# VH-VL binders against q9umr5: the designs that were tried, part 445

Target 1, 268 residues: q9umr5
Amino acid sequence: SYKPVIVVHGLFDSSYSFRHLLEYINETHPGTVVTVLDLFDGRESLRPLWEQVQGFREAVVPIMAKAPQGVHLICYSQGGLVCRALLSVMDDHNVDSFISLSSPQMGQYGDTDYLKWLFPTSMRSNLYRICYSPWGQEFSICNYWHDPHHDDLYLNASSFLALINGERDHPNATVWRKNFLRVGHLVLIGGPDDGVITPWQSSFFGFYDANETVLEMEEQLVYLRDSFGLKTLLARGAIVRCPMAGISHTAWHSNRTLYETCIEPWLS
Below, E stands for the ipSAE of ESMFold2; O stands for the ipSAE of OpenDDE; V2 stands for 0.75 times the mean of E and O plus 0.25 times the DockQ between their complexes.

## First folded at step 21 (VH-VL)

Design pp7 (framework fv_nofazinlimab; at its last look DockQ between E and O 0.72; V2 from the best seeds 0.82)
Fold by OpenDDE, look of step 21:
Structure pp7 (fold): chain C 268 residues (1-268), chain A 122 residues (1-122), chain B 112 residues (1-112)
Amino acid sequence: as target 1 above (268 residues)
Amino acid sequence: QVQLVQSGAEVKKPGSSVKVSCKASGGTFSDYAISWVRQAPGQGLEYLGYIIPPFGAARYNEKFKGRVTITADKSTSTAYMELSSLRSEDTAVYYCARGSYDSTGYEPFDYWGQGTMVTVSS
Amino acid sequence: DVVMTQSPLSLPVTLGQPASISCRSSQSLVYSDGNTYLYWFQQRPGQSPRRLIYKVSNRDSGVPDRFSGSGSGTDFTLKISRVEAEDVGVYYCMQGTKWPFTFGQGTKLEIK
């Protein structure tokens, strides 16, 4: 039998967004028990990410307990960060494949059409000010805002991303690294035509330097220092990178070709 | 030149709801968080919650157990605070306040509304 | 929740004399960025509150220099070097470090 699949949605999403994914899994892996966690839907997805991590943890623990041979995680967009944190805080998780589906794993920063729609120009210029404050950090979007021009503020004020990345020292860094390394495979999915994740390479742990030049995962300090285990995972062949062009952000979970190429091979 | 103008006094029955408005002028509404604080007669200040308008969501003090709803209308530069299932102990002056930015970050409560008295009585 | 405790709750002062208000927090108010988000507010009779001090010791524009804030960690103080008649009102400390943000009980300053 196939291992159970747990799905975690993204910002402003709900379980309904994954109806096609469920169809694909059912068709190609019949009998698979798929659970799309219906927590923190819609506007509730703006709650602090640590709060979400706790809620999702409570939901996945019983599922994992019933699947001693392991489970697979499919985590979409913001959900990918939630899942990474979840795997970092759980010392007893049994995740075989962690599929990060177009997630801003190294954070979000930019002036994309998406940001232009949500934030006026004046707000965008001041976003680092509000996000790197106690008031801003009570919202999920600020928890992974990564301004390359204000790295000091990010490192010191980020209450989520900087911590799970091990970019800021904290007492749990070693334990979280150990826990995260329990994952069998880390499958990173994303692409240049996403239009939301900025830069799109963030889905592959790439990100801007101070000049907004995109550096690859292997050039990142978190990799070089192996702060949460990326270097270790890569060395043991546990990281899979699956880039795909021509897919917009809201289509990653609803594209059959993407599913067959990047997701299905890891649902064993 | 920034001003916050709140709606007028309200008298409500227990169990009903009240919605107080706070209109901001003299700046860019979407740039700043709007906080709501109340003060019962002769008592201190109590933080209800706050909203960052572009985010489309608010943060609430759990003490109110979901009775508070804070919203913002960017088109009218107006924030709202709705309190449901009103009780006599909800009788208070309700204040809205807006933050500002200094050279390094965000600071709350730089500007205050005039307050709105809400009386809950049978 | 972080509990903010002010003392005294009532403060009668003679005009021209100094005044001091204490505020203690049940937890450290130092945020991850190294800042301490402690605020002082003044509320004159019949008026809305007014922010006097932000982040422990920074005076807002228009606040006389006779007002000063100090402290660190869990202990904070607001001082008025020479009390004037216009200083009558209630003073509140507030922490903005940990949600939910909380106020002290308030200190009522009166002229003797």
Scores: ipSAE 0.936, ipTM 0.970, lowest interface PAE 0.5, mean pLDDT 96
Fold by ESMFold2, look of step 21:
Structure pp7 (fold): chain C 268 residues (1-268), chain A 122 residues (1-122), chain B 112 residues (1-112)
Amino acid sequence: as target 1 above (268 residues)
Amino acid sequence: QVQLVQSGAEVKKPGSSVKVSCKASGGTFSDYAISWVRQAPGQGLEYLGYIIPPFGAARYNEKFKGRVTITADKSTSTAYMELSSLRSEDTAVYYCARGSYDSTGYEPFDYWGQGTMVTVSS
Amino acid sequence: DVVMTQSPLSLPVTLGQPASISCRSSQSLVYSDGNTYLYWFQQRPGQSPRRLIYKVSNRDSGVPDRFSGSGSGTDFTLKISRVEAEDVGVYYCMQGTKWPFTFGQGTKLEIK
């Protein structure tokens, strides 16, 4: 009698990547209906995040309708941003646990040789040049690119992250906050050995200041102003932080200990 | 000193495909947008799509309904546009163009290729 | 799609006289960053287009000061203060605010 689980994948990813996670759920919570959404696979994951949010919304509506008792979301990497936006725009979602699995919730500012074709080396200092333009904002990575040395450009040009974070005034901010606050739990998962999410504390709503010093969630303006409900959720005891060292970015959904420690307890 | 040099003219039959190349010469292949635009004889300009090469993905104008594919090869500093299921209405000059960045931000279409005539005829 | 409408479509002008080309968009071209992504291109006979004006009013390097752009929101104008023989060709406006980015129909400038 476990609630259905919906899985949303990340950048350059596909539903196959979650086969181990599915196995863990089946073994520990037999009978759980798990759907890994097979949308925007591979390079299609670079489509604008608002397009992805719309497509995933259409896919989750029938699943949520069949489960009036609620569902859980497990959203990996870029998928965690899609899911957070989804929860803001849906006035009728019934999500209990939103599990954010190593997602760049406060943005990304990383060069990495591990994923050179994803985040080319020597590009991070210059990506703001294309990302903070209409041409760049048509690609998902630019939708959450957050250059701490050009925060003014980020705040003005981001068509996605600055909006769902409430960092820019817009007419939907109050409604989006209300919708997001209907989640039962926000489960934040990530760790220092991720290697891709930069800073890794972005998975916990931490991020760089202008000196590249990481400010944690409670030091962020979006938290202090409670722009989209983070302070309210923490005060309710609804935010769970589950950091784990020793896990690389591609291994979060295939580590049994991580599953048992950080995910399983929230799959009621 | 960027120059965009495109492949030569093509004559094609309906239903076939064409692949036009666009090589950056006298300059470096950039992480800026490389756009493809076409112009039918006596007609205006039409935006097909563009690629940002480091991302390995392109945006396409939906009116071409999956017939256009835009790619880039950084090792040769060359972008490609392929148009499939050709029909006579696709007869046009196809241009590539590259943007740049200045004090006012990102600016498209700073450099243009010479154009490639594609003729589709039975 | 944002529709870009140019007027006139054909513009005969006497050498040395001013010329003015209008471009209207079906919706505001002001982007969230405060910029207006409106561009003007010139295509001389038998040549590739070239950019003249970017972001409404900024002249590209090497563009004579007789060319100027103005406007806001949905209404934009390209002016040539004194038309020269080399100015013959087709002029296009383009919006870069909302994908797919779109061109106007073109305005053919001719010396009468």
Scores: ipSAE 0.777, ipTM 0.910, lowest interface PAE 1.0, mean pLDDT 90
ESMFold2 (binder alone), look of step 21: mean pLDDT 89; pTM 0.921

Design pp8 (framework fv_nofazinlimab; at its last look DockQ between E and O 0.84; V2 from the best seeds 0.87)
Fold by ESMFold2, look of step 21:
Structure pp8 (fold): chain C 268 residues (1-268), chain A 122 residues (1-122), chain B 112 residues (1-112)
Amino acid sequence: as target 1 above (268 residues)
Amino acid sequence: QVQLVQSGAEVKKPGSSVKVSCKASGGTFSDYAISWVRQAPGQGLEYLGYIIPIFDAARYNEKFKGRVTITADKSTSTAYMELSSLRSEDTAVYYCARGSYDSTGYEPFDYWGQGTMVTVSS
Amino acid sequence: DVVMTQSPLSLPVTLGQPASISCRSSQSLVYSDGNTYLYWFQQRPGQSPRRLIYKVSNRDSGVPDRFSGSGSGTDFTLKISRVEAEDVGVYYCMQGTKWPFTFGQGTKLEIK
């Protein structure tokens, strides 16, 4: 009675992190087939995002084939970028709800709580130098690093984010937009107390301008030009925004109120 | 200015492992790519992999993955390359190298270590 | 992997005469940022390699101006306008556009 649910994890993450989410789904929607993909665990999550997209694509194909009426995606943190790329590159996906759980959809520009103890001095102003090179782009963090003070370097050197956002011209842009637009709902989840996604509005397609002032989704050129379909989805009533305060980055998949408010309604 | 000093030559038996160190002095370390390259006697250069210490993450040439491990200790500015399950064809000089930044961006291989000869024989 | 092919593999040259080394890649080395990540290295006998040229044509500091690099796409050249005795050694090209980054097989320059 319920569509299968596929879960894609984030940076330095694994399938075990989602045990509470699985419990919530089982309790509220018994009989739902839930698959938490166990690919690119831990440090393997630093591999180039296009390699991760290919691996996750291979894993989701048989699940989607067995569910012709559709599936749902729940994609956490970096995993939300993997999933958005999947929706673009798969001609034959049958995703109804794409649930983006605190994902850096417009990029990242800030020190992360995951790395603060390792890098006690702030590195955000320096990372563009290595990230916007072929050596840096071989690591997932650099694939969505978005330095608002070096936007020209970002636009030209990003091997992933600038492409899936349609910020740099490429031959697949029209096909990727068409494929992405086949999703039933885009559910955007995040909040101001996340502590890792910077700015947190990146989870809602907001991002910094050159003065580090956040421009919301509707003020972004990618939205205004409808480069990959955000304006079309919003006009269709297919974008759901579900902000929630008081949740830290590692707690999004283990908060029952968040699940009931932002996730459960979309797991038809 | 910047200097890369590698550990000394080693003679190893097939099936064993070797760990070569590369200590950087005279500059910062963490936000560069530290690369490992080898050269068999009378042969050309071969790229093994690299680490970016600030990410604590390495990229490996797949022909060596499973046998090569590259790590770094930011506190001592030292990178390490470990090669396991040694074979006679692994006999080579192993080099570390660090990049630099200039007006055109990041550039690899500006500074080279002196090389470490690893000989694998029975 | 991108294959880098150098020619010639052996290059005997008379002192004071020009030398030219070709390097060809199996695919374009133009990266998405418009840069071409093609490098030249010199290895003198008994020494570590040293970088001569970065991004096709940019000479490193301390490299004599008789060395120059050129080319685009898949076809690249290192030239020495007047070979000197100190130029003896092996020259390698390398691509840094697509991982794994790869070297050419080397060109041994000798004085005849």
Scores: ipSAE 0.836, ipTM 0.923, lowest interface PAE 0.8, mean pLDDT 91
Fold by OpenDDE, look of step 21:
Structure pp8 (fold): chain C 268 residues (1-268), chain A 122 residues (1-122), chain B 112 residues (1-112)
Amino acid sequence: as target 1 above (268 residues)
Amino acid sequence: QVQLVQSGAEVKKPGSSVKVSCKASGGTFSDYAISWVRQAPGQGLEYLGYIIPIFDAARYNEKFKGRVTITADKSTSTAYMELSSLRSEDTAVYYCARGSYDSTGYEPFDYWGQGTMVTVSS
Amino acid sequence: DVVMTQSPLSLPVTLGQPASISCRSSQSLVYSDGNTYLYWFQQRPGQSPRRLIYKVSNRDSGVPDRFSGSGSGTDFTLKISRVEAEDVGVYYCMQGTKWPFTFGQGTKLEIK
């Protein structure tokens, strides 16, 4: 039998968005138990990410307990960060494949058309002011806002991304790294036509330097220092990078070709 | 200069709801947190919650068990605080306040409204 | 929740004399960025509260230099070097480090 699949949605999202994905899984892997976690839907997805991590943890623990052979995680957009944190704090998870579906794994610093309704273009350069404060860090968006022009503030004020990345020292860094390394495979999915994740390379742990030049994963300090295990995972062949062009952000979970190419191979 | 003008005094029955408005003028609106604080007669200050309009999201003090709803209309630069299932203990002056930015970062409560008296009585 | 404890709750002071208000938090107010988000507010009779001090020791514009804030970790103090008649009111400390943000009980400053 196929291992259970747990799906975690993204910002302003709900379980309904994954109806096509469920269809694809059912067709290609009949009998697979797929659970789309219906937590922190819609506006509730703006709650602090650590709060979300706790909620999702409570939901996945019983599922994992019933699946001693292991489970697969498909985590979309903001959900990818939630899942990474989840795997970092859980010392007993049994995740075989962690599929990060167009997630801002290295943070967000964008003012794309998709985000303009939320963040006016003129606000991108100033969002650090509110986000890197106690008041801002109570919202998920700020938890992974990564301003390359204010790296000091990011490193010190980010209450989520900087921690799970091991970019700021904390007493749980070693344990979280150990826990995360329990994953069988890390499947990174994203693409240049996403239109939301900015830069799109963030889905592959690439990100801007101080000049807004995009550096790849292997050039990032988190990789070079192996702060949360990326270098180790890569060395043992556990990282899969699956870039795909021509897919908008809201279509990653509803594209058959993407599913067959990037998701299905890891649902065994 | 920034000013916060609140709606007028309210008299409500127990079990009803009240919605207080706070209109900001003299500056931008969206990128500042609007906080709501209340003060019962002769008592101290109590933090209800706050909203960041650009996120259209609020944080609430769980002490109020979901009775507080804070919203914002960016087009009118107005924040709202609604309190439902009113009790006599909810009788208080309700204040809105806005933060500001300086070289040290974001700081809340730089500007205050004049307060809105809400009286809950049978 | 972080409990903020002020002392004294009542503070009678002679004009021209100094005043001191203590505020203690139940846990450290140092945030991850190294800042301490401790605030002092003044509320004169019949008026809205007014922020006097932000981040422990920074005076707001228009606040006389006779007001000063100090402290670290869990212990904080607001001092008035020379109390004036206009200083009558209630003073509150507030922490903005951990949600929910919380106020002290308030200290009522009166002239003897």
Scores: ipSAE 0.932, ipTM 0.969, lowest interface PAE 0.5, mean pLDDT 95
ESMFold2 (binder alone), look of step 21: mean pLDDT 91; pTM 0.934

Design pp9 (framework fv_nofazinlimab; at its last look DockQ between E and O 0.79; V2 from the best seeds 0.85)
Fold by ESMFold2, look of step 21:
Structure pp9 (fold): chain C 268 residues (1-268), chain A 122 residues (1-122), chain B 112 residues (1-112)
Amino acid sequence: as target 1 above (268 residues)
Amino acid sequence: QVQLVQSGAEVKKPGSSVKVSCKASGGTFSNYAISWVRQAPGQGLEYLGYIIPIFGAARYNEKFKGRVTITADKSTSTAYMELSSLRSEDTAVYYCARGSYDSTGYEPFDYWGQGTMVTVSS
Amino acid sequence: DVVMTQSPLSLPVTLGQPASISCRSSQSLVYSDGNTYLYWFQQRPGQSPRRLIYKVSNRDSGVPDRFSGSGSGTDFTLKISRVEAEDVGVYYCMQGTKWPFTFGQGTKLEIK
């Protein structure tokens, strides 16, 4: 009776990280078929995001085909960008709820500190130099790196985020917008204590201006121009914002209260 | 001045592996691409892959069928290239190279190591 | 993969005369940022390669002004206005627009 749920993980992540989320779904919605996609695990999550989108697309097609009444997506961190791209490139997706779990939807401009053992002190003010080059764009982190002090470089060099946001003209923009707008609900989850997504409001399509002042979703050009459908979705009542304080980046999928408040209501 | 010093020549048997080191001195290391290129005797240059040490991640040319592993140790400013399941056609000089930044952005291959001859013979 | 084709593969020249090396790519090297990631390298006998030209036409520091790069899209040229004895070696073009990044076959410059 419950729609199948597809889970897409984030950077340096694997399917095992979602065991608690699976427990919550089984306890509250028994019989739900939940698939945590086991692709691009660990360091493979650093591969270009378009390569990841292609691989995840191939994996979701048979699941969607077996569920003509629709599916739900729960997409964590970097995985939320993969899922948004999936919704744009799939002409016939049947996603009802797209649940974006602390994802850097407007980009990232901050040193990650939950994986410090792999990334010693980062030079966030200098990463634009390599990220906005073909050498840097071969890595997923650079695909959504968004330096507010070099927005001109971001707009021209981003091979992923500037395109799926409609911030740079491209031939597929109209088709991608049409496809994305077929989603039933967009559920945005995140919070101020995340500690990794910077600014944390990126999970709600907010981002820095040049002074590092956060402009909210409705102040962003991509919203005002409705470049990929955010204004249309909000006007339909299809955007759900569910902020929650007190949750660190690695804990979003293992917090029972967060699940019950922000996720469960959308798993019809 | 930036210098890249590679490990010495190696003679290997088919089926074994080789690990070539590339130590950087006289400059920063972590936020540049460190590339590996080889040159078989009398042949041109082939790009094996590169690492950006701050990400701890590498990109590989699929031509080498997953036989290449590129790593870096930021604490010693040393990059490594390991080639496994060696074949006679892997006989080549292996070079490391580091990029630089200028007014136009990131530019590859500004500094080159001296090369490491790897000979694969039965 | 982007194929880089150099011409000629062997280039005997008389000292003091100009030399010209062609490099063609199988697809445009213009990246989304408007830059063209085309590079030229020199490899003297027994030495490591050395970058001469970056992004089509920019000479590296210490490269004599007799070297110049030009071209656009898929067609590129390295010119030496007056060949000197130290210019002998093999010259490679390389593209850095699309991974895997690829080199041309090389052009061996020799004095006649």
Scores: ipSAE 0.821, ipTM 0.917, lowest interface PAE 0.9, mean pLDDT 91
Fold by OpenDDE, look of step 21:
Structure pp9 (fold): chain C 268 residues (1-268), chain A 122 residues (1-122), chain B 112 residues (1-112)
Amino acid sequence: as target 1 above (268 residues)
Amino acid sequence: QVQLVQSGAEVKKPGSSVKVSCKASGGTFSNYAISWVRQAPGQGLEYLGYIIPIFGAARYNEKFKGRVTITADKSTSTAYMELSSLRSEDTAVYYCARGSYDSTGYEPFDYWGQGTMVTVSS
Amino acid sequence: DVVMTQSPLSLPVTLGQPASISCRSSQSLVYSDGNTYLYWFQQRPGQSPRRLIYKVSNRDSGVPDRFSGSGSGTDFTLKISRVEAEDVGVYYCMQGTKWPFTFGQGTKLEIK
């Protein structure tokens, strides 16, 4: 039998968005128990990410307990960060494949057309002012806002991303790294035509330097320092990178070709 | 210069709802947190919650158990605080306040509304 | 929730004399960025509150230099070097470090 699949949605999202994914899984892996977690839907997805991590943890623990052989996680967009944090805080998770589906794993710094309704054009350069404050950090968007021009503020004020990345020292860094390394495979999915994740390479742990030049994962300090286990995972062949062009952000979970190429191989 | 102007006094029956408005003028609106604080007669200040309009979301003090709803209309630069299932204990002056930015970052409560008295009585 | 405790709750003062208000938090107010988000507010009779001090010791514009804030961690103090008649009112401390943000009980300053 196939291992259970747990799906975590993204910002302003709900379980309904994954109806095609469920169909694909059912067709290709019949009998698979798929659970799309219906927590923090819609505007509730703006709640602090640590709060979301706690809620999702409560939901996945029973599922994992019933699946001693392991489970697979498919985590979309913001959900990918939630899942990474989840795997960092859980010392007893049994996740075989962690599929990060177009997630801003290295943060977000952009006001793309998709986000313009939330952020006026001039907001990208100024969002750090509110986000790197106690008031801003109570919202998920600010929890992974990564301003490359204000790295000091990011490192010191980010209450979520900087911590799970191990970019800021904290007493749980070693334990979280150990926990995260329990994952069998880390499958990173994203692409240049996403239009939301900025830069799109963030889905592969790439990100801007101070000049807004995109550096790849292997050039990032978190990798070089192996602060949360990326270097270790890569060394043991546990990281899979699956870039795909021609897919918009809202289509990652509903593209058959993407599913067959990047998701299905890891649902064994 | 930024000003916050709140709606007028309200008299409500227990069990009903009240919605207080706070209109901001003299500056931008979306990029600041609007906080709501209340003060019962002769009592101290109590934080209800706040909204960051650009996010379209608010943070609430759980003490109120979901009775508080804070919204914002960016087109009119107006924030709203709605309190439902009113009780006599909800009788208070309700204040809105806006933050500002300085060289060190964001700071709350730089500007205050004049307050709105809400009286709950049978 | 973080509990903010002020003392005294009532503060009668002679004009021209100094005044001191204490504020203690149930836990450290140091945020991850190293700042301490402790605020002091003044509320004169019949008026809206007014922010006097932000981040422990920074005076707002227009606040007389006779007002000063100090402290660290969990212990904070607002001092008035020479109390004037216009200083009559209630003073509140507030923490903005951990949600929900909370106020002290208030200290009522009166002239003897």
Scores: ipSAE 0.927, ipTM 0.968, lowest interface PAE 0.5, mean pLDDT 95
ESMFold2 (binder alone), look of step 21: mean pLDDT 91; pTM 0.935

